VH-VL binders against TSET complex member tstD (tstD). Designs and how they scored, part 1

Scores and structures below are computed, not measured.

Target 1, 154 residues: TSET complex member tstD (tstD), of Dictyostelium discoideum (Social amoeba) (c0hlf1)
Amino acid sequence: MINSLLITNNNGNIVFSKYYSNINDEKQSEYEKLLYQFTKDEWVNSKNEKHLVTEFSGYITVFTNVGDLMLFLCGSEEMDELALSDVFFPIIESLKDICKKKGVTEQNFIEQIPKFILYLDEIIQRGHLDQVQLESIQNYSSLKHDQPIKKDNV
Structure headers, positions and changes below count from the first letter of each chain, unless a header shows other numbers; Kabat numbers aren't used for antibody chains.
F, E and O stand for the ipSAE by ESMFold2-Fast, ESMFold2 and OpenDDE, each averaged over both directions (binder to target, target to binder). V2 = 0.75 x the mean of E and O + 0.25 x the DockQ between their complexes.
[cut] stands for letters that were removed.
Atom coordinates printed by the task and the answers are left out, and those that the model quotes come from them; centres of patches stay.

## First folded at step 1 (VH-VL)

Design e01 (framework fv_erenumab)
Fold by ESMFold2-Fast, scan of step 1:
Structure e01 (fold): chain C 154 residues (1-154), chain A 124 residues (1-124), chain B 110 residues (1-110)
Amino acid sequence: as target 1 above (154 residues)
Amino acid sequence: QVQLVESGGGVVQPGRSLRLSCAASGFTFSSYGMHWVRQAPGKGLEWVAVISYDGSNKYSVDSVKGRFTISRDNSKNTLFLQMNSLRAEDTAVYYCAKDLRYFDWLSYYGMDVWGQGTTVTVSS
Amino acid sequence: QSVLTQPPSVSAAPGQKVTISCSGSSSNIGNNYVSWYQQLPGTAPKLLIYDNNKRPSGIPDRFSGSKSGTSTTLGITGLQTGDEADYYCGTWDSSLSAVVFGGGTKLTVL
C-alpha cells in the first residue's frame, strides 16, 4: 500500500504532502525528518529523473528529481521498488503535464496544486494504484473539475 | 512472466525496407526505455537505437541514422524499428531489449530483459 | 573495431577463477555505469552485472564486476562447463550519445 507522497524544493522544504494512512502529526514529522536525513546526500544522484530507493522504519521510499522539485513516494515494506515505480510514473507525468507551459518550478507547482490533487485522485485510490495512462488521468480529472461529485463521508 | 518477442525479420533485397516489431508483456512497458541491438553472423553485439519511455528522446548509431527509425506504441506495449534502404551490412539477428532504468530521458546503461531475436538477411 | 576493448578469448579449467577485462575512456566507462552480458551459444544475451558491480536476481554470486577508472572487469569463480559463452561489457558513451559494447570475449572451459 502507498503510505505517502511528499514533494520538496531543493532545500528540503515540503511544498506538498499527502498521507494515505492514518499517521498522526508526530509520526509524519518524524518520517519527514528521517527521510531528509537518509536521502539528502543522494539527491544529486537523482538527476535526469533517475529513481533512487531508501528504506527505514518499515518504509520503502522511491525518490527522484523533476525540474526544481524532489519527489518521494513511500510504500509499506510489502511493496517493492518496481511496484512503487509503477505508481510513480503517472505521478511524474501528471506533474510535468500540469507544469508544461512554465516548467517544473517550485512557484509554478504551488500555483497548480489544486489541479495536481485532481490528477492524484485518479492515480491513487485509498493507497492503491488506479489509473496509469496520462490521457485517462487528464480526462477523468477534467470531468471531476467540471462536474464535481462530492463524496458523502460518515 | 516478463518477456519480449520480436517479429518482422526476413530475407530482402538491398534497398528494400522492413519493419520489426517487439511485443512486451509482464512489465509496465511505458515506464522503460527500449533498445534495438543487432548481431551479424559470427560477430559481436552492436547497439542500434534507443527510445525513451515516453517516446520523446531517440538515439541511434551513426551507420543507420537517416535509414532506421525507432518508435513505440505504449497503448499496445509494442516497440518498432522501421528499416529503410537496407544494405548487406545490416544483415544480423535483431534483438529488442528493455532498459533497466525507470523514466530516464538522457542516459541508458543496462538491458535486463532481452527478446529471442529476429533474423534480417539482406542479399541479392 | 569496437569502442571498448576486450581480449578475444580466455580459457580456464573447471573450478578455476577467470577475469575478463574491458577498457574504454572517460566518455564511456569512466563516467557511466557498466553492465556485463553472457551469451550462450545460440541464445540471446543475458544480463550478469549492472551498475558496475550489482547482480540481478537469479545470478549466482560467483559472478562479480568491478570498475576502476576507465576499465572494468568481470570475475567468474568456480568455473563450470555451462559458463562457456561469449561475454560482453557495455555502457553509455556520452560523446557518441550511444550505447557501446566491447568486442566480446569467448570463454572456453577446457
Scores: ipSAE 0.000, ipTM 0.492, lowest interface PAE 17.1, mean pLDDT 82

Design e02 (framework fv_erenumab)
Fold by ESMFold2-Fast, scan of step 1:
Structure e02 (fold): chain C 154 residues (1-154), chain A 126 residues (1-126), chain B 110 residues (1-110)
Amino acid sequence: as target 1 above (154 residues)
Amino acid sequence: QVQLVESGGGVVQPGRSLRLSCAASGFTFSSYAMHWVRQAPGKGLEWVAVISYDGSNKYSVDSVKGRFTISRDNSKNTLFLQMNSLRAEDTAVYYCAKDRGYDILTGYSYYGMDVWGQGTTVTVSS
Amino acid sequence: QSVLTQPPSVSAAPGQKVTISCSGSSSNIGSNYVSWYQQLPGTAPKLLIYDNDKRPSGIPDRFSGSKSGTSTTLGITGLQTGDEADYYCGTWDSSLSAGVFGGGTKLTVL
């Protein structure tokens, strides 16, 4: 299952967070701190939407840069990198779609968050992939099949 | 001093019920997942169940599903295992154990059990 | 029967090295962290190794763990008579949604 989607600006400040598990604020903050600690030195390697992976405490997080934002998709230890990347792709495409008029910037994204939530709810329902979207995810992943995923902290 | 103390074991007839308790001290009980592990006489370890830090997520082995229920009371630093419809195959020493990992997202982990109680004996016989 | 496979026993002399194997599948050892436990006669288990190869505070460096594919090993160097115990590997099984242990290996120091 999907545990969280986090979006930060280039300084690591959270601009959007969606947790799919019942997690208190203290635990969310600690995860966000560890995520920044484990990924910040590799952010430059995520240019051109390269998918990078980090693993800590049994969680696998796929992350990448889109415009002025960093995106992080976390799954439980029962998910693999391929499954996470298949979910990640339509999320990235939805972000680009809602921001296409003014580009993917922190301010424009913040203004479009209500629209983004509608797209996100179609992709992920209660931490699980929507079964009716499997064909869309498969089609999107086929376009990214020749784009290798870099594994950094595993 | 970090410790776990089990109680509630005993001798019961098949079909009866027992409730095991595990009293925790010396650590922040409400921050860690807790496990029950059993060991039949002369046999190896068998994992039974786990409960998340807040009690919202629970898992158990198929052989006890529908019969055993794991629960916790964080205000009393106590873990429980309610055992219904006991069978001869449930005869074992039952250990409670604290999960080592700090699970930041879900509040439970499967990263290894770093603190164990001394165990309490359950014997199911006529 | 145990989901993870260990040899039932291993023996060596004091000062020697032993390696205890543990074999599983992609749904357990192959995809999840492995722990190792020591159980001295008449006592509760004690954690020796977590996250495949890490030692808790107080565990001497003569104990080591490693994982390759769907198998893991516990290494013990400089054997002491106090190491006589049962040793268990343990992990999570994603297909069962359950914790699993190996059958245990009895170490005898002769």
Scores: ipSAE 0.000, ipTM 0.500, lowest interface PAE 10.9, mean pLDDT 81

Design e03 (framework fv_erenumab)
Fold by ESMFold2-Fast, scan of step 1:
Structure e03 (fold): chain C 154 residues (1-154), chain A 124 residues (1-124), chain B 110 residues (1-110)
Amino acid sequence: as target 1 above (154 residues)
Amino acid sequence: QVQLVESGGGVVQPGRSLRLSCAASGFTFSNYGMHWVRQAPGKGLEWVAVIWYDGSNKYSVDSVKGRFTISRDNSKNTLFLQMNSLRAEDTAVYYCARDSYEGRLLYYYGMDVWGQGTTVTVSS
Amino acid sequence: QSVLTQPPSVSAAPGQKVTISCSGSSSNIGNNYVSWYQQLPGTAPKLLIYENNKRPSGIPDRFSGSKSGTSTTLGITGLQTGDEADYYCGTWDTSLSAGVFGGGTKLTVL
């Protein structure tokens, strides 16, 4: 399913990374360099408005811009652009929520990384999309570590 | 030619203050985050503080919060650590170190250039 | 006391291989780049490995790093007496908003 989420500043420098699949360090490095080169080459900066697809070793990467940050979501070979784009919505809403007072800037996001990790863990479980509703993400990220997470009806 | 040189260490009594300096040369100081790391006699490395390349954000270890302040002057290529209310447990060699990544990546964590350290001894 | 766990010592004969382990959690090693440092007696630390497995210029290829989940290892092959030193893993901890080091491992070449 979902292999990784990388967040960069507008120069392509990585601010946050999370890998959900076992990709060796050499391939991670090659992938990150590919994204940096792509970012330098003709990136269209439009906040929350544009998804662009690139491929690396059979994987599909979709990216978008939120505030001063760029988000790259990589899926396994069986995923398509539309499935990956669906994952961006709860991630973007979560970033806007945790950064709302100062805006989605690199500085503010770095200060909020611990909170973002809690939100992200509710959105993506073992590489699969789980929670998509902001209120549920907020509620479940506040639960104690041993409590089971209850999913919405459908 | 890339070099960091610490100064300002010494012997002080508990409760006193010291200001450490780190002079950078041979690279564009304003493009790098900077760290302070300390090592008590016979003990391991302990990270103390970091400041972003532009001075816009700072982090420090909990044991020094409210007592130590990291700052920088990019026009003078100098990093500072203001140490107030010093305690015996602050006794250590203090190193300044350059973050290995040029830019804003705090958790692209590695320190590729180190000074030789300056010794701080807090004793009664 | 350190946030990252390393064995206090390791030893092997000249020409042999050793591995030094470093264990953490998802908030540090699991989600961030790892670096390894060598500290010879009486000297400042020296960067051996950055970004989990990369070597700075001048570091011989007998030093290698790897990361798996919340753990990382430093591998040293072809041991030499000049490798006797303390070795530290280091990374960022996002939950603490702080840099963290392992407690250090003393390498002795028998």
Scores: ipSAE 0.005, ipTM 0.504, lowest interface PAE 13.7, mean pLDDT 80

Design e04 (framework fv_erenumab)
Fold by ESMFold2-Fast, scan of step 1:
Structure e04 (fold): chain C 154 residues (1-154), chain A 124 residues (1-124), chain B 110 residues (1-110)
Amino acid sequence: as target 1 above (154 residues)
Amino acid sequence: QVQLVESGGGVVQPGRSLRLSCAASGFTFSTYGMHWVRQAPGKGLEWVAVISYDGSTKYSVDSVKGRFTISRDNSKNTLFLQMNSLRAEDTAVYYCAKGTIFGVAPYYYGMDVWGQGTTVTVSS
Amino acid sequence: QSVLTQPPSVSAAPGQKVTISCSGSSSNIGKNYVSWYQQLPGTAPKLLIYDNNKRPSGIPDRFSGSKSGTSTTLGITGLQTGDEADYYCGTWDSSLSAWVFGGGTKLTVL
């Protein structure tokens, strides 16, 4: 099961977070603090890598930079690096797709968060991988326009 | 994929020095605390030392304090153990081990990746 | 002497269950997370359990851990001949500022 997806800017500030598991508040706060410290110390080194893997409290986290953002995908002990990468790929491709007109920057991503949430909901359902093909994700997310629009749905 | 390879062991006389190295690959070495653990012939595991991800914090077992120094070179993905004034009781297989959690103090939580060890024999 | 106390040996038949105990104090097991390690003959140790009761990826659910007060236990069900090994508990000792291991338990599958 996927436990969380966190996205930070290049200064380590969390821009987007979604938790799929009931991780306790103390561990969540410690995890977020350690992500900041890790980004601060490792950003320069990680810019030359595609994907990196690390651990927090026994959970495995896969991370990479996309444009001006750093993405962290955390999975439970049942998931290995390859399983997390299978989920990570459609998330990265979706992010690139929704930001393609202005590039993957903090400002543009913030403007696109509502659309990103729709894409993310097609990729991960109830903490499990669902759609992996970008075309299917695009088509299924567009079908949700027939439902009532929810403002500020984070 | 994730791998630790120790080197530098050998046979040495009491009072001499050895420098052990541990080459890391397949993970971001600079974000993890690193440990040295030893095992004397036919005996159990004995923790020797730990170093934080940035090298700012170090702890060692009292029996080696003042004789052994743990250090790291993050630019080379390498962990070191400088062993001075070696004694017969230091004879052991020395393992390099990675802390389970990245960050400032997570070396408290245990060790998930281990090297195959390098043998140090101190004899006259 | 080891700071953490384990029985020196334990034995059972294939398919049976075995439990290995590890006892410490308030400065180590009572305060900090416990890990368990398996060492097969002639090999490096392998992490079996971390954070008291969690399994790394690839460790079968036959292995379990638990912690109560200043003691912890490793449980192994459905014993296999390949489980013959030395098992070590380990944790941080806050009073010593050091990692401490138990003395090890030799598991023999009869």
Scores: ipSAE 0.000, ipTM 0.478, lowest interface PAE 19.5, mean pLDDT 80

Design e05 (framework fv_erenumab)
Fold by ESMFold2-Fast, scan of step 1:
Structure e05 (fold): chain C 154 residues (1-154), chain A 124 residues (1-124), chain B 110 residues (1-110)
Amino acid sequence: as target 1 above (154 residues)
Amino acid sequence: QVQLVESGGGVVQPGRSLRLSCAASGFTFRSYGMHWVRQAPGKGLEWVAVISYDGSDKYSVDSVKGRFTISRDNSKNTLFLQMNSLRAEDTAVYYCARDKGYSSSWYYYGMDVWGQGTTVTVSS
Amino acid sequence: QSVLTQPPSVSAAPGQKVTISCSGSTSNIGNNYVSWYQQLPGTAPKLLIYDNNKRPSGIPDRFSGSKSGTSTTLGITGLQTGDEADYYCGAWDSSLSAVVFGGGTKLTVL
């Protein structure tokens, strides 16, 4: 199960957070501060969107730098790194797609959060991976009431 | 029900030692980091020291390093501050406080429970 | 000298709003979460705000916190005479490996 997605600026300040598990404020604060402690010196190692992994207290987190942001995807211990990276990739691609015209910066991302949420909801439903192809995500998130649904049989 | 009670303060001459205690009740003491914070008469808050929930890590303010030692006994739900080589500038009310973090390796989430303090006066 | 800088005093009438500032550096407020404490005369401090802008249970929504860069503010709306107290900001300082407090701000409700 996917537990959370956090996005921070380069100083570790949270810009976006979404928790999929019923975690109280104390557990969220604990996870966030442990995450910062274990990742604060890894910015240079995440160059070129290299996926890094950290594990602590029964959490497995994949993380990387995209533009001016750092992204962290957390799963339960029962998920492995490969399963998390499979979810992480379409999230990163969606972020780059919605920020394409102005680049991946803190301010541009904040302006695009409503679009990002639509993409994210198509990728992850209730903590489970749902959509993995960017074109499929774009088609569903852009659907209008009078537009026919594209039924792609794969 | 959740409470911290400090004891061990008093009037002492410069160069002497005192040991402060903080008795915890109403919560799982062993799962929380603990702080000592002091306040000189008419002055602001000054942080003194912290100890991790399991006692493995400790930090203290530079002005007390080598003189003060923070420790805990989780079997007795008690926090301690051993104060050696006391100076006039150590005169203050000493508070123990619980850190909000639960079973965390991080030292400061905010101090959500405080004792009423014990007064230490260092005078000739 | 305190590491974090606060104004020494602020004052306002009942029902009004006040904002108390706290300024630091990258190693404390900039990189770490901020807490705010209220100390009524003759009492121990009480946690008002943690993680920059969160309230513990029992703290009314008249109290709010915010952080921008290396500065933070405590906002109090609908002032009451019972709010007359000293207010302190606090944060972990990564370079000192220590918790640092502001010098405190005395709020007088006129």
Scores: ipSAE 0.000, ipTM 0.486, lowest interface PAE 19.3, mean pLDDT 81

Design e06 (framework fv_erenumab)
Fold by ESMFold2-Fast, scan of step 1:
Structure e06 (fold): chain C 154 residues (1-154), chain A 125 residues (1-125), chain B 110 residues (1-110)
Amino acid sequence: as target 1 above (154 residues)
Amino acid sequence: QVQLVESGGGVVQPGRSLRLSCAASGFTFSSYGMHWVRQAPGKGLEWVAVISHDGSNKYSVDSVKGRFTISRDNSKNTLFLQMNSLRAEDTAVYYCAKEGRITMVRGVSYGMDVWGQGTTVTVSS
Amino acid sequence: QSVLTQPPSVSAAPGQKVTISCSGSSSNIGNNYVSWYQQLPGTAPKLLIYDNYKRPSGIPDRFSGSKSGTSTTLGITGLQTGDEADYYCGTWDSSLSAVVFGGGTKLTVL
């Protein structure tokens, strides 16, 4: 089972977090602090590697760099590096799709977070990998999307 | 200032036990993996064991498995090596060393950027 | 005998250049990052190179590292008497799940 997905900018600051398991605020803060320190120390050494694996508090975490963002995916003990790395493929394709106009940058991603949440919900359900095909993710997320009407248009 | 200070070495008979300690200061101890490395008189460096930042993962050389246990107490900024069933070939200077990387990352260098001064263990009859 | 092979000694005059080789296999040097350490007589080791070629703060640029296939080399230019030491390569060995060191190379500046 997937325990969490955290996304940071190139300075290690978290721009997105989603936890799939029940973890209290103190433990989330501890994990996030370790990711921040890890990003500051390891970013330069790992920027050319697709997936690296590290361990925090007994959980296995894999990470990868996409554009200006660093993605950290944490799994339960039963998941290995290959299983976690396979989850990155639909996530990376989704990020490229929703950010396609300006590229995968911190600013563009933040503007697209609502759409990313809809895509992510199709990829990971209750901590388990579900949809991996971009077309299916796009189609099913669109079925649930209710575009907000701007205040000045109502 | 980043420092590591070992203690607990001494002279013991074969089959006895010793517990080595390494006191860390000047860095966030709980964020870094820690190593024990030994050097027999007139010989080269031999890696002994490593422990992850939170103590959840440990690795050691086969020659000490079942006899030596690496552990840490993050509340006291202290690394330990429990050495049981000591043999003459365990005679060495034991260094503690800090990983340069903030956490254990598999498939990358275990570069050790800070070393203690060492503590001497002599196993003799 | 160590799993990583280094020459036992090397020597050169002050101001000259030396290279120290370290040879391994796919399970260690071939697929993992390499570090180099300097040990002056009676002292603890000091990190000279990490991640194959990077220098820690305070290490002069006359020390360099490189890796090709299953071998790595430490280069030292502008040799000084203070460089007389034992030099060790080190890396993770994936098959042993252990850090392995070379046997060490004694550098003499004549």
Scores: ipSAE 0.005, ipTM 0.518, lowest interface PAE 12.2, mean pLDDT 81

Design e07 (framework fv_erenumab)
Fold by ESMFold2-Fast, scan of step 1:
Structure e07 (fold): chain C 154 residues (1-154), chain A 124 residues (1-124), chain B 110 residues (1-110)
Amino acid sequence: as target 1 above (154 residues)
Amino acid sequence: QVQLVESGGGVVQPGRSLRLSCAASGFTFSDYGMHWVRQAPGKGLEWVAVISYDGRNKYSVDSVKGRFTISRDNSKNTLFLQMNSLRAEDTAVYYCAKDYYGSGSYRHYGMDVWGQGTTVTVSS
Amino acid sequence: QSVLTQPPSVSAAPGQKVTISCSGSSSNIGNNFVSWYQQLPGTAPKLLIYDNNKRPSGIPDRFSGSKSGTSTTLGITGLQTGDEADYYCGTWDSSLTAVVFGGGTKLTVL
């Protein structure tokens, strides 16, 4: 199960967060503080590489940089780095796709967050990997966005 | 004693410039992000800008972009707000404020220490 | 207009409880931690609550915060005349890349 996706800028400030498990606000705060401390020391060392970090709860976090952003994907203890990487790739490809005109920068990503959420909803559903092919993610998120909310419904 | 003291406010005509300063003491200034927040007479709080602990990241509200610049000098424990092309709508008490979370993320922004404010009046 | 919506005023008698609401959207309260501030007449704001429900040292436990979805509330129990002030919620807005405050709620202690 995927627990969370966090995206930070190059100073470790979180610009996007999505939690899939029922992690309460206190646990989110503790986790994010731990990641910030780690990111502050490791940003340069982790650039263009995937790294594994584990927290005291036994959860596994994998991170990588994409453009000016750092992505953190956290999975339950049943997942390993390879399983998290499989989930990571469609997320990274989606991010590159929605930011393609101006590149993956903090400013451009923030402008595209609503579209990113639509893509993300096709990739991960209820903490589980759903769609992995970019074309399918693009097509379905586009159709979903344009669908009327109520069709023949009361 | 943790303290912030603003200065540099005054009465100025539209189109002119002012530079506000905020002197920090009693804490390690270089460990914390810093904010400027303003309050027009009889109105609520309006956030203006933030600068990261190391000065590398800055954000400001859209209405001041291109006119206001936030900066800091960690060697002097001082925060600045350069205000250009001032407008009547910029009339307010300007507070500097320390971020609670230290180097922390945007998600956790909270302002635990505030100065007493400096008044900026833009009038013809 | 303010991005975060608060009632303009609330009132109660000493010893009573009041709750001040603050509503926003997924780009602010829904995805970020909330702070609450007290501003006594003629003074700078004071932090009452950070990270949705935590108190800084020196803030009495009769002040409490909570968050649910895209809304947050400040609770004040055992109301005192010294609590008469303006109260503001505040949080980061990820779409605006800015800290946003509520419009403020004036608490009158009758």
Scores: ipSAE 0.193, ipTM 0.721, lowest interface PAE 4.0, mean pLDDT 85

Design e08 (framework fv_erenumab)
Fold by ESMFold2-Fast, scan of step 1:
Structure e08 (fold): chain C 154 residues (1-154), chain A 127 residues (1-127), chain B 110 residues (1-110)
Amino acid sequence: as target 1 above (154 residues)
Amino acid sequence: QVQLVESGGGVVQPGRSLRLSCAASGFTFSSYGMHWVRQAPGKGLEWVAVIWYDGSNKYSVDSVKGRFTISRDNSKNTLFLQMNSLRAEDTAVYYCARGQYKTYLSGNTYYYGMDVWGQGTTVTVSS
Amino acid sequence: QSVLTQPPSVSAAPGQKVTISCSGSSSNIGNNYVSWYQQLPGTAPKLLIYDNNERPSGIPDRFSGSKSGTSTTLGITGLQTGDEADYYCGTWDSSLSAYVFGGGTKLTVL
């Protein structure tokens, strides 16, 4: 199950968060502070790498830079990094698509959040990857077409 | 130019209703959460309510629950506050404000901070 | 009383530095980002600081914010007569499920 998607600006401040697990605001804030502190030294290096994977407090998190934003996708202890990467790709492609006219900046992203949420809700349902949405995104980005239909459904 | 313009205020007797409107221009209204904030004469700011970008979630201060309803029409770039069963304590200048995006909450997003404000509309509840 | 506590007033001379404090609890300032608002007499409030210490475009660097634990402060350097206003801190309160403002601080430039 996908636990959360967090997006920060260039200063490391959270501009978007969505949690799929049932945790309260206090625990969310604690996790967000710990994640920032844990990953702060790796942000410069992440700009030169496609996706980085790290483990913190039993969670597997993949993160990357897209334009002026940093994206963090967190999965439960039962998910592996390949399963998270399968979810992460359509999210990144969606972000690039909705922001393409003005670029991926904090201001443009904020203005496009309603569209982003619609895309995100089609990609992830109840913490699980939606198979139909992934294939639709693959058509637009020329992603691989030979992946198993229901690999992430169970 | 980014702008918010309130209307619908006036003088009304206790127990009556008013509907406030806030017309937005110069930005993509449907992308932002919107707030109502009030200020009684000579008093400080009091937050009243927030509505999410798509109208799906709403929060309001306890003193107005059951009496006030926040709503929006994204096709008309307009925010509303329906005020029923008005009391003398509701006398205030009512501001609409655009929420800066910042989130903390599980499974949903909440809009915090208010970077654009209207000039306010005055509501006076008296006999 | 307000959930966030500010001093009712503060004063300083032109060119001086002033700080305005705002104290809360773990359910508000301790776990959530803080904003500061300026309200000039007879006008609508204006955002001065968001995300604890960020300034919107057009706000001079004389204004700064800081947060430590359950408290936050607004700093103003090079004080000008045009800074006379009421200043409010504000944040989300997770226990109330509501946005809360401080009681406001009246800044007088003497």
Scores: ipSAE 0.000, ipTM 0.518, lowest interface PAE 13.5, mean pLDDT 78

